# Ledger of designs, part 32: VH-VL binders against Small ribosomal subunit protein uS13 (rpsM)

Target 1, 118 residues: Small ribosomal subunit protein uS13 (rpsM), of Carsonella ruddii (q05fk2)
Amino acid sequence: MNINICGVLISKKKNIVFGLTKIYGIGYSMSLKICSKIENFKNKKFKDLTNEEKAKIENFINKINVENNLKTIIKENFKKKLNLNSYKSLRHKKKLPCRGQRTKTNAKTRKKMNHEII
Key: E = the ipSAE of ESMFold2; O = the ipSAE of OpenDDE; V2 = 0.75 times the mean of E and O plus 0.25 times the DockQ between their complexes.

## First folded at step 14 (VH-VL; framework fv_oberotatug)

Design y7 (from x6 with heavy chain T104S T107S, light chain K50Y S53R; at its last look DockQ between E and O 0.02; V2 from the best seeds 0.00; counts 0 for: pae E 5.0 > 2, placed apart)
Fold by OpenDDE, look of step 14:
Structure y7 (fold): chain C 118 residues (1-118), chain A 124 residues (1-124), chain B 107 residues (1-107)
Amino acid sequence: as target 1 above (118 residues)
Amino acid sequence: EVQLVESGGGLVKPGGSLRLSCAASGFTFSDAWMSWVRQAPGKGLEWVGRIKSETDGGTTYYAAPVQGRFTISRDDSKNTLYLQMNSLKTEDTAVYYCTTGYDSGYSFDYFQHWGQGTLVTVSS
Amino acid sequence: DVQMTQSPSSLSASVGDRVTITCRASQSIRSYLSWYQQRPGKAPNLLIYYASRLQSGVPSRFSGSGSGTDFTLTISTLQPEDFATYYCQQSYRYPWTFGQGTKVEIK
C-alpha cells in the first residue's frame, strides 16, 4: 500500500528518509532534514508514521519547491538564460557546450540534448 | 462491493462480556485497517478503536472509556474483525459499527465503509 | 484530546437552500477532517475526507473546506435526501473524535 505525501504516492513499506527522495526536489540531505523532527526517524517506515508526523513532513515540504513547481522554476530560469545576449546563451541555442569544451570530435551528448523537453 | 456485517450484539448485564464480529467482503481484508465506532441511542458517534493490518504491525488503538476493557482483534483467514468487550457498563449501550478505509493513500484515516451496526444493550 | 464542536447543533432548511455547517477543532488538525452523513436508522456515510476531498459516489453539491481549526461543509442545493445528521471527525490525533452532530431538518 501507498501513502500520499504532498501528491506523491510512496510505498508504506519504505523507510521515510529514503522514501521521501522519490519526490522531485528532495534529496537525501533534504530528506534527513525533514525527518529529523520525527522521533526515531532513521529506522521508521511510512507505515509507522502517525498523522501528526505525516503532517510535519507535509508542512515542511509545502514550504519548499518540489515536483511540478520546481520543474516550472527550472524551465523558466532556463528560458531567461536563453533570452540573454551572452556567450552561454548563444551556445545553448546552438546546442553546443558552454564551457569551452572541444566540439570538433566531441560533445555528442550536448548536441543531441533538447533542453526544451526538460 | 465492499460489505461489512456486524453480529454478536445483544442484551448483557453490567460487568458482563460480549464479543462482536464483523464479517468483511469485497476487498482485501488483510490489507485494511479496521475500526469500531459506536453510537448510543439518540446520541452522536464515538470512536471506539482501530487495528492496523498485520503487515503494518497490527497495532491497536482505543478510546479512553474502553481502554483496558475492550480488545480489538482480527482473523485475516476468516476476513473477520472482532471486538471483545469485558466489564461492560451501562454507558457502553450503543449500536456498534464496523468501519474501514481502503487504500487511498491517506493511511486509512477516515471511515470509507460502514456496516449496518449491531446493538449492544447493557442493562441490569 | 481534540474536541470537535459543530455549529449549529440543528438547523431548518428547505429544498433548494444552501446549507453550511461548521466544525471547529480545539487545536489544529491540519486537514485531517472528514464529514459524514447519517440518515435516521441508517449507518453513517462518508461525504468528505481530508477536509475537501469528495468521496466517490457523493453528489457534487457537497463540498468541504478549511484547514487548521475551522472547517465547513456546504450543501449548495439541498435535496430531499439530504435531511439527515452530519458529523465531522478528526483523525489527526488519537483518540479520534467526532463532533456532536448537526441535524438538518425540514423547514
Scores: ipSAE 0.692, ipTM 0.869, lowest interface PAE 0.8, mean pLDDT 93
Fold by ESMFold2, look of step 14:
Order: structure tokens, then sequence, then C-alpha cells
Structure y7 (fold): chain C 118 residues (1-118), chain A 124 residues (1-124), chain B 107 residues (1-107)
């Protein structure tokens, strides 16, 4: 039996501290910070979370993911300033006749661990 | 009960300085990210900036119109958030709100709690 | 920066009407959107967070929907106390930005 946390399926019987580490970008230290505000968190499993606790954990994880996306965007902007992606830029500007546009990418998500978290 | 109380607003001439304070109570202030939001008379809301909790690095981020002129700081021992405003312009005339998203030990990126606001008027 | 555009800028409605307010982001903000109500002379109050989750203590006549770039706040049965200005706010990218507001006037 699984629970969905930010789009990641985690066993309901798993301890919440270790279970949250299954979410991409969340290590043990971050999971401990998230869980330490929950009473008896060391003995608590996902099956023991209230709906309110689950929602608050998910919203906090979403905040963390926003910070991670900002760092990724900064890295891409740096590459662009150095013109490290010049080949890709030229391809986009000139529109290759075939396979130059991934139309299905617009309709579906990819490279995501969760429905709403990167 | 979460309470946020701003103070320090008033009339100041362009080019002047003013420091706002926000006294916080009813939550663990040191765990919370804090923001300033302003509202010019009869206008909409504008986020001014935020300061993270010390445990999250204590760093600040500012909206472009105030970058380099405003400084957000905090004193966790006094549960107080500050906004130092320098080189004030008439466009800075607004009610300034202290705000945070904090509930049940978590800090959030939406604003659950607001102070009453303090008016800053920048006029010749 | 992410520009948030609300529609309409103002509206008049009768008690009991269903009211919808839209908020459009200039780029995807996924579901990182909140809605606020501000009554005249008061600080804003949070209504909705994460696009569709109702804040505790907010009447169930308020609901939010949407993801990506298009979001809607709905008041299913407008009440006299709902005379206020409503703001959306995105928290996906810094700087965090608000829509320009929608003033709801009760007839």
Amino acid sequence: as target 1 above (118 residues)
Amino acid sequence: EVQLVESGGGLVKPGGSLRLSCAASGFTFSDAWMSWVRQAPGKGLEWVGRIKSETDGGTTYYAAPVQGRFTISRDDSKNTLYLQMNSLKTEDTAVYYCTTGYDSGYSFDYFQHWGQGTLVTVSS
Amino acid sequence: DVQMTQSPSSLSASVGDRVTITCRASQSIRSYLSWYQQRPGKAPNLLIYYASRLQSGVPSRFSGSGSGTDFTLTISTLQPEDFATYYCQQSYRYPWTFGQGTKVEIK
C-alpha cells in the first residue's frame, strides 16, 4: 500500500524521515528538517500522517523545489552568456525541417519525479 | 495567535531614509521566512522582498525597484523584522505590510499572516 | 519576472451570483499560486494556496482551480461581505509577484 507525496509513491509503512528521501532533491538532512516539526516523528510512518500534516509537508517540499529550479535557471543563463549552447541556439532559430520540434514534449511532462515537483 | 505589528512609518522627503520595524509573536519567528509587501494608496500589492530564516541561510532577495536602496534584516532574539529604506522616492509612498507564511512549524511561500501596515509618505 | 494579469479589473454582481476571476501568468508557474481577499481599509487575507487548497477558516463558497498559466477563483454564491479586491500571487520564481487586483462590488 502506497501514499502519494508530491507525485512520488512511498510505502505507507515506511518511516517518514527515510521515506521522504525517495523524493528527488531531498536528502536525509533536509528530510529531518521537514519532519522534525511533527510530534513523535522518529516513530511516525506515512500511514500515521494526518491529511493536514501531509498537505503542509507537500507545500514545504514545493517551496524547496522552487529554490532548486532557480539555481538551475541561473546555471542555464550562465551557459547562454558564455555561448556554450550555440549549436542548440542556431538549430532553434533556423527550424530544422524534420525532428527539429518535439511536439509531444508540449503535451506531456518528462524528467519530473512528481506531478508538481522537479 | 500570530501577531505582526509594524511601526516606524511617517512623512519623509525624497532622498531621505526611514526604518520600519515589525514585532512578531505567536509563532517561532526564527524558523520563519519573512517578507515585506507594500501597497501604494489606491493601488495593488507589490512584494518588496524577503529574508530567509537563519537555518535556511538568512539570505535576502529584493524586488528590482528597491534593490540597492532597501535592506531587510531580522533580530531573532527580539522577534523583530526590519526594513531600512534609503534614497527614498515619491514612488515608495505606500502602506508597508510585514507578512509571513508560517503554520505548525513550517514556513511557506504564501502569506497566511499580515500586519496592519504602516504608512510611508515620501513627499516634498 | 513573471507578470500576473487578472481579469476583469472590476465587476459588479448581485448577492447569490456565481463570480469568477481569472489570473494569467506570463509563463508557467505550475501550481504555485495563491489568492487573497482585501476588504477596504484592511490587510489582505489568504483564501487559496497551491492553486486549489482552501485556507482554514475560509468559507467553502470560495474555490480555486488551474495550473500552468491559467487560474480561476470562484465564489459560488456571492455574499454581501465579499465586497473586496482580490489578488493572485505567484511564488514559482523570484521576484514573487501579484496580479493587479480585481475589485468586486456588490449591487
Scores: ipSAE 0.191, ipTM 0.716, lowest interface PAE 5.0, mean pLDDT 83
ESMFold2 (binder alone), look of step 14: mean pLDDT 93; pTM 0.950

## First folded at step 15 (VH-VL; framework fv_oberotatug)

Design z1 (from y2 with heavy chain T107P; at its last look DockQ between E and O 0.04; V2 from the best seeds 0.00; counts 0 for: pae O 9.4 > 2, placed apart)
Fold by OpenDDE, look of step 15:
Structure z1 (fold): chain C 118 residues (1-118), chain A 124 residues (1-124), chain B 107 residues (1-107)
Amino acid sequence: as target 1 above (118 residues)
Amino acid sequence: EVQLVESGGGLVKPGGSLRLSCAASGFTFSDAWMSWVRQAPGKGLEWVGRIKSETDGGTTYYAAPVQGRFTISRDDSKNTLYLQMNSLKTEDTAVYYCTTGYDTGYPYDYFQHWGQGTLVTVSS
Amino acid sequence: DVQMTQSPSSLSASVGDRVTITCRASQSIRSYLSWYQQRPGKAPNLLIYKASSLQSGVPSRFSGSGSGTDFTLTISTLQPEDFATYYCQQSYRYPWTFGQGTKVEIK
């Protein structure tokens, strides 16, 4: 049995703090911040949430960038970066590491990575 | 330093009303959840009620003995917590403590800070 | 309501003694238990929260343990300033409730 939190399905059996981390853009720290406003939140599961508590969680999440919105923002930022004539931009265009890493024997992952994969 | 100072206690007749105040300082009052705890003379501690921050809905919770008679409220602009007590009974006689569970920007469900209390005596 | 029962109601001890106070909940409260110390004529002070977490500024001779229904407060070496009344309190379910208190007296 799942609960829908801002478009993301999460098992009702999961702890609310850990379960919220399933949402892209919400880490443990952010999850704690969101859940801290709920009584006894540390040991509470999604199945135990009241409608009011769910609404509080959703209201907070709706104010931050998560999931596809966040992915889009990151993608757009990366595109902007590629359009710059900076050293990092040139390295990205050449599919090479940007932080001075060895390229003779390493950097296989970077060399294979496409710009669209973010 | 966190400080809580209660006031408004005194002698009142049964059936009367009294309003307690708690002046808070040393922390962001508007973010804190606040509680009242009372202690009858020579007796143990008794939870009276709690109020959440306005940002968290300002929800109030009460113990059964005071439900419907007592009202907890807050004025964030004055950093003050209130306890409106109506229809007072002799068993309401107690020292009333203002408490908070505010720590490092998070509300907690335990009482980290206490005032010195104010005495309410209900007697005919 | 969750009933909190402390044992003993009172005890006599000497400076240097190990003191143990028990708190039992009528139902499981998980780890939502706090311990408070109250000296005569003073407001209570928080000692332990979440069953075993020591409040900042509290001496290390105080410790808490337990989960579910049975909890224990331990003073490893009793000091003169530790003669007081101790209370447990649950915050798992409304209404929040306190134990009846344990008075630690000088032997």
Scores: ipSAE 0.011, ipTM 0.662, lowest interface PAE 9.4, mean pLDDT 92
Fold by ESMFold2, look of step 15:
Structure z1 (fold): chain C 118 residues (1-118), chain A 124 residues (1-124), chain B 107 residues (1-107)
Amino acid sequence: as target 1 above (118 residues)
Amino acid sequence: EVQLVESGGGLVKPGGSLRLSCAASGFTFSDAWMSWVRQAPGKGLEWVGRIKSETDGGTTYYAAPVQGRFTISRDDSKNTLYLQMNSLKTEDTAVYYCTTGYDTGYPYDYFQHWGQGTLVTVSS
Amino acid sequence: DVQMTQSPSSLSASVGDRVTITCRASQSIRSYLSWYQQRPGKAPNLLIYKASSLQSGVPSRFSGSGSGTDFTLTISTLQPEDFATYYCQQSYRYPWTFGQGTKVEIK
């Protein structure tokens, strides 16, 4: 019934391009990029993957998550420095009140990276 | 209780044909991938091939020594796996086991359940 | 094809011994490795899947380790029923292949 790809349960009956979009942070264009490394990917469902092909997909996703997590952390830290100075130096501009959404993205990415390293 | 029971083994001459059957019970056969594994007398195990469930497309894959001579098929209404062996050679002499790993995940790549085996002897 | 080479081909041991069997793949198979036990005149029986996961109903004296190309099956305290032939099998790349077997005999 289901296959586990990088900690996400996906129906084996789903096309691999569409099914990978169920993974947080992976949209259709990124899914196409990942799947294009697999021979005859357009008609493949997860049930059709060999263990080698599954490993290729997971390796590619893990590389993407590492890149995105690092870029997000750097941007978040840089923006914090700028916003601290901006709050003191900008007298008439509206200041940004919260950043709740970024926490959710970072938590999932960090979990996957730690799993991979170990 | 999962059971796999092979039958149809026997003595055949080189160039002959034989059809093995494997009667399955105790699990949902139609969802399972099934494999044949053989063992020549006094030798190790050799994977012969597998057939996917109908749900997963019903396709087959064969080891090179049997490609083009052996055909794996299934009848889900009878819970039965088949191995049609044509153009038999003396090196096909072995005990043939029916195997599955139905409840172990995708791609059903380790063999949780084995039949008792049926002996095929190919000799002049 | 991925060749699986077991070492040793045979060994002699006493009840109570720790036994270690190795399996080497000709190329990386990550953790797609299983171990089987075959007693004389019997069908094989699954011991270990995914390199290190113990199959249900298998005694805890059996354990597996390794990844990539080098894998190990360990029997911590050999019992009389453990005198058998052991096979590793890879399922990473078709065709699925077995090692040649390791026969564990009474010393």
Scores: ipSAE 0.094, ipTM 0.687, lowest interface PAE 5.6, mean pLDDT 82
ESMFold2 (binder alone), look of step 15: mean pLDDT 91; pTM 0.944

Design z2 (from y2 with light chain K50E; at its last look DockQ between E and O 0.28; V2 from the best seeds 0.00; counts 0 for: pae E 3.6 > 2)
Fold by ESMFold2, look of step 15:
Structure z2 (fold): chain C 118 residues (1-118), chain A 124 residues (1-124), chain B 107 residues (1-107)
Amino acid sequence: as target 1 above (118 residues)
Amino acid sequence: EVQLVESGGGLVKPGGSLRLSCAASGFTFSDAWMSWVRQAPGKGLEWVGRIKSETDGGTTYYAAPVQGRFTISRDDSKNTLYLQMNSLKTEDTAVYYCTTGYDTGYTYDYFQHWGQGTLVTVSS
Amino acid sequence: DVQMTQSPSSLSASVGDRVTITCRASQSIRSYLSWYQQRPGKAPNLLIYEASSLQSGVPSRFSGSGSGTDFTLTISTLQPEDFATYYCQQSYRYPWTFGQGTKVEIK
């Protein structure tokens, strides 16, 4: 059975620290920081998360994505100041990598019967 | 067709015990989390607790008023959910429903299916 | 615990009316909100899950909206079978809690 975290399907039997590393841009160190917000996170699998805990994880990931996008825009502003490139590149850097607010509905529409031990 | 049928309700004195059963059919019971919800006469709905499927750890969670007095269990070989009610109080008087959200997601937190309910009356 | 407060506690309406019922959470529950209908003497049944998703088999005159703390159930054109009590329920954090109910009565 899988859980959807910011558009990435992760086995719900997986430990949350290691499972979050499946998300692009999140290594072990960052995953540990994210999971430290969760009570008893070291022994917790995704199947053990409450809806509140899932939301905390997704909020943290979205915050990281916003910060990284800002850092990219700052680098492009330096490049733009040096070579006066078109503003069109800035328009697309404002988008979120996770495609917004659809991640919750993906998890709710999945039936468990495909991946569970019977 | 999903069907949930509660039984075991009745009259009991304060301090007594009662065991409710919920017979389930029409879905893979062993995959589902199950909940109990109660409704005192003329009052609103109150969530009692839930039990996870065995593959998700089989753990229970209880609302504070019943913690330590009620035990939710399941027998997957009989497709049956149980509520053992000990140290009953007059405020436990209610219709008790078994519920599941098997088809709505992995956490079963939206109650898609309900039984007809069974009445428990606790009075001296 | 998350307290769920419904408004109004009761209302009177005629067949054909547009009916709105609100539910306010004491803290953000994101969209972890469901709506139930309970006819007199019957078990509840699910209308809306995830704040706005219509449960299979529920008539399209029912709709849900909102996120965070403020939620609304709307019945666009009230039918005779819609006279019932309606409950909201949050599943964001344990214990899962219901609103106190809204009784929709005939005029």
Scores: ipSAE 0.287, ipTM 0.719, lowest interface PAE 3.6, mean pLDDT 83
Fold by OpenDDE, look of step 15:
Structure z2 (fold): chain C 118 residues (1-118), chain A 124 residues (1-124), chain B 107 residues (1-107)
Amino acid sequence: as target 1 above (118 residues)
Amino acid sequence: EVQLVESGGGLVKPGGSLRLSCAASGFTFSDAWMSWVRQAPGKGLEWVGRIKSETDGGTTYYAAPVQGRFTISRDDSKNTLYLQMNSLKTEDTAVYYCTTGYDTGYTYDYFQHWGQGTLVTVSS
Amino acid sequence: DVQMTQSPSSLSASVGDRVTITCRASQSIRSYLSWYQQRPGKAPNLLIYEASSLQSGVPSRFSGSGSGTDFTLTISTLQPEDFATYYCQQSYRYPWTFGQGTKVEIK
């Protein structure tokens, strides 16, 4: 069975620290920070969470940018970058590497990308 | 359609024991948590206890008035929930409802489905 | 334990009336509040879950609002079948607890 954490379905069998990393924008360090307020959090699984504990987790997550909100922010930032008259912007527009990578024989992946960030 | 059918109610003397059963159908019983809620005659609703699914650890929770006297258990192979009531008191007299928060493959911590209840009368 | 207090304990209303029932928790229960309707001689039925979500099959004239400690159930236009006892219930903390109930009677 799954538990819904702020719109993300996570298996109840997963450890809460590792399971929260399924949420886009939450890494291990952030997950630890979130879970640190839960008693015995290191070995706790989602199936063992009380509603109170779940609420604590959700309250924290709701204060940070995750999932679609974060994706939107990143996308907007990228768009802004593309509108700049910079070398990197030009390289992105041309679907080329922007960090001086070789393009004669390599960069096939970059050349195929449609400027999608996510 | 989700159906819950309670049985086992009846008259019992104080200090006696009784075992209630709830036959469940219309959903994957083994995935659902189950609860008992009781209602004394002419009174409000009172939560008795809850048992989680086996996959969620099968943990049980009880209200203070029944703690140590009542035991909730389940037999997933029979799709049946049980309430073993020991050391019954007059104040335990009530209609006992079987409930669950199962809905179309999901579980929620509210009572979405109720049985019709079974009456337990504790009297000398 | 979290105490749930409903107000009023009983009220008289007529068909077509707007009815409001309140439920107060002794401590914050976030949105872990459900409302149930119980007709005489029948088992309770879930109306609202998570404070404001309407249960499938429940008429739209029922609505719930609130968070934290104060919650409200509203019946916009009372119908004959709505004369019943209503209960709030919190599932935020064990033990789960119900309000004492509000009986809606015919005026």
Scores: ipSAE 0.514, ipTM 0.843, lowest interface PAE 1.4, mean pLDDT 93
ESMFold2 (binder alone), look of step 15: mean pLDDT 93; pTM 0.953

Design z3 (from y2 with heavy chain G57E Y61R; at its last look DockQ between E and O 0.38; V2 from the best seeds 0.00; counts 0 for: pae E 5.6 > 2)
Fold by OpenDDE, look of step 15:
Structure z3 (fold): chain C 118 residues (1-118), chain A 124 residues (1-124), chain B 107 residues (1-107)
Amino acid sequence: as target 1 above (118 residues)
Amino acid sequence: EVQLVESGGGLVKPGGSLRLSCAASGFTFSDAWMSWVRQAPGKGLEWVGRIKSETDEGTTRYAAPVQGRFTISRDDSKNTLYLQMNSLKTEDTAVYYCTTGYDTGYTYDYFQHWGQGTLVTVSS
Amino acid sequence: DVQMTQSPSSLSASVGDRVTITCRASQSIRSYLSWYQQRPGKAPNLLIYKASSLQSGVPSRFSGSGSGTDFTLTISTLQPEDFATYYCQQSYRYPWTFGQGTKVEIK
């Protein structure tokens, strides 16, 4: 069984701290901050959450950029970066590494990647 | 079609015990949270208690007036919900409804389905 | 405990009338509010869940609104079968609690 947290389905069997990291934009550190207001949060699973606790989690998450909203922001920022006449921008446009990595024999992954953030 | 059928109601003396049963059909009972709600004659609705599904460890919660006296349990192999009532009081007199918030693989915290209820009368 | 207070306790109305019932929680319950209809001698039926979501099979003349502490059930055009007692119920905090009920009677 799953629980819906701000549009993301998470298994009820998962620990709330680890489970919240399934949400794009929430890492372990942020998850700890979110869960810190919940009693015995370190060992609590989603199946044990009360509605009040769930609401607290959701209220916090709704105040930060996550999932599609965050992806959109990142994508837009990346597009803006590509429009700059910077070395990094040129390297991205050429589908090449931008941190001085060898390209004669390596960088196959980068050369094949469109590098659009989804 | 979801069906809930309560049984076991009747007349009992104060201090006595009674066990109610609720036979469930038309849905995956083992996945559903189940609750008991009661209604005293001519009065409003009162939540009695809730039991989670086995997947959710089958934990129970009770209203304060019945805490320590009533026990909710379930037998998933029989699709049956139980309410064991001990140390009954006159104020426990009510129609007892079996309820569930289960629908199409999901369980909710509201009561989508109700039985017809069974009357429990506690009187000397 | 969260106390649920309905207003009014009873009202008289005619077929075709717009009926409004309010439910106030003693503390914020977010949107964890449901409305039930109970006809005489029958079990309650779910009308609205999550404050404003219409239960499947319930006529569209029923609607719910509100969040936090104040909630409203509205019947846009009262029908003969709508004369009943209505209850609000919160599931935000344990114990789950009901309002005292609102009886809608024939004028």
Scores: ipSAE 0.512, ipTM 0.837, lowest interface PAE 1.3, mean pLDDT 93
Fold by ESMFold2, look of step 15:
Formats: sequence, C-alpha cells, structure tokens
Structure z3 (fold): chain C 118 residues (1-118), chain A 124 residues (1-124), chain B 107 residues (1-107)
Amino acid sequence: as target 1 above (118 residues)
Amino acid sequence: EVQLVESGGGLVKPGGSLRLSCAASGFTFSDAWMSWVRQAPGKGLEWVGRIKSETDEGTTRYAAPVQGRFTISRDDSKNTLYLQMNSLKTEDTAVYYCTTGYDTGYTYDYFQHWGQGTLVTVSS
Amino acid sequence: DVQMTQSPSSLSASVGDRVTITCRASQSIRSYLSWYQQRPGKAPNLLIYKASSLQSGVPSRFSGSGSGTDFTLTISTLQPEDFATYYCQQSYRYPWTFGQGTKVEIK
C-alpha cells in the first residue's frame, strides 16, 4: 500500500528519510533536514507517521517549492529579456528552414523554447 | 454492506473487568484500522483508542483516561475486535461503539461506519 | 491535546431554516476535520470528512467549510429528520478529539 506525500505515491513500508528522496528535487541531505524534526525519525516508516507528522513534512516541502518557484520566476524574467534579443539574431544567421503550414487538430500551440540557464 | 455489532456490555462493580467484542462483516477486516469510541449517558463522544491493521503491525494507541487499564486487540480469523477493560471506574460508564475509518490512502482517520453500541455500567 | 469547541451548544430552529454550527480547534488541524450527526437513541453517522467533502448518501443540503482552526457545518434547508446532535472531530493529532456537540431542536 502507498502513502501520498505532496502528490507522490511512496510505499508505506519505506523508511521516511529514503522514501522522501523519491520526490523531485529532494536529495538525501534535504530529506534528513526535513525529517529531523520528527521524533525517532531514523526508525520510522511512512506507515508510522501521524497526520501531524505527515503535515510537518508536507509543509516543509511546500516551503521549498515556493522558494524555488520565486527564484525560477526571477531568473526567467531576466532570461526572457535576454533571450528575446538573442533569438531574433540567431534566426537571421541560421537561414531558418521552410515553415510548413500549421494545422490545428487539437488546439495545441507549439512554442520554440531556448535553453534556460539557472 | 458493512456491519459492526458490539457485545459484552453489562453491569460491573468498580475495580472489575469486562471484555467487549465487535463482530465485523461486509469489508476486509484484516486491512482495516479499528477504533473504540464511547459516550457517557447524556454526554458527548470520546475516542477511546484504535488498533492498526495487521499489515500495519497492529499497533495500538489510547486516550489518556484509559491508558494502562484498557487493551484493544483483534482476531482477524474471526473478524472480531476486542476491548479488555480492567480496573473499571464509574467514569467508564458509557455506550461503547466499535468504528472503522475511511481509507484516504494515508490512514483510517474518519469514522465512516459505526456499530449500534453496547452499554457498560460501572456502579456499586 | 487539541481542544474542539462547538458553538452553539444548542439551538432551536424550524423546518426550512438555514442552520450554521461552528467548530473551533485550539490549534491548526489543517483540514483534518469530520462532522457527525447523531439522532436520539442512534449511533453517530458521518456527514462530512476532510472539512468539506460530503459523505456518500448524505443529502446535499449539508455542507462543510473551513480550514486551520475555524470550521462550519451548514444545513441549507432544515428537514424534520435533521433534528439531532452534531459533533465535529479532529484527526490531526492524537488523541483524536470531538467537540462537545450541538443539539438542534425543533422550535
């Protein structure tokens, strides 16, 4: 049986420190930091968590996600300003291939994405 | 359909012991966490304790007033939950309900199904 | 322990009235709150779980709202079968605790 932690299904039988590393962006060191506030965390599996303990873990993860989103937004704003200027220059140099007729089959819009540097 | 049927209630003197049973049907008992909830006559509901499924190691947890005096156990081969009550006090007089929780993918922590209860009277 | 305080302890209402019952937790319980109805002489039954999710088979005139410490059960149009006692319960922290109950009586 699995437990849902911030939308990620993790086996209830996994140790909480190792199990949290299944969540994108959480490595072993961060997992230790998250779990350190939980009594007897080294011996705990997800099936042993109370709702309060689970909520503490999720709150910590949510704070990390909010901070990452803020950093990403700031970097993307600067990157978008720089990238728009560079994209115009690159198109001219590369003699872009012929554009095919775009047909709408499922109302999807395709956007070219330049590499974002963090 | 889910059914929970408590039995074993009755009159007992202070300091005595009593064992309640709860017969379960209509669901996979061995996968379920089970709880006892009590209600003193004319009073509100009070959680007594719970026992996890055997898959979750069958561990118990109790409310403070009953800690050390009451023991919750289960027999999955009989689909039966038990409450052993020792050192009974007049304050333990209540209707005792057997409950099973809602599986949210986390724990059984909402009481979806209730028995009709069994009365325990502790009186001189 | 998390103390759950319901308000009011009792109220009188007529069929057709909108009824609001509140439940306050002594600390945040996020959305780990359920509501139960108990008719006289009967076992409780679940109305609402996760603060706002309606249990299957419960009439849509029942609704729950709130998060954190302050929660509300609403009966939009009171029916004769709704005269009962209502309890909130938190499952955030052991011991799981109930409010003291709110008795809804016929006016």
Scores: ipSAE 0.110, ipTM 0.681, lowest interface PAE 5.6, mean pLDDT 82
ESMFold2 (binder alone), look of step 15: mean pLDDT 92; pTM 0.947

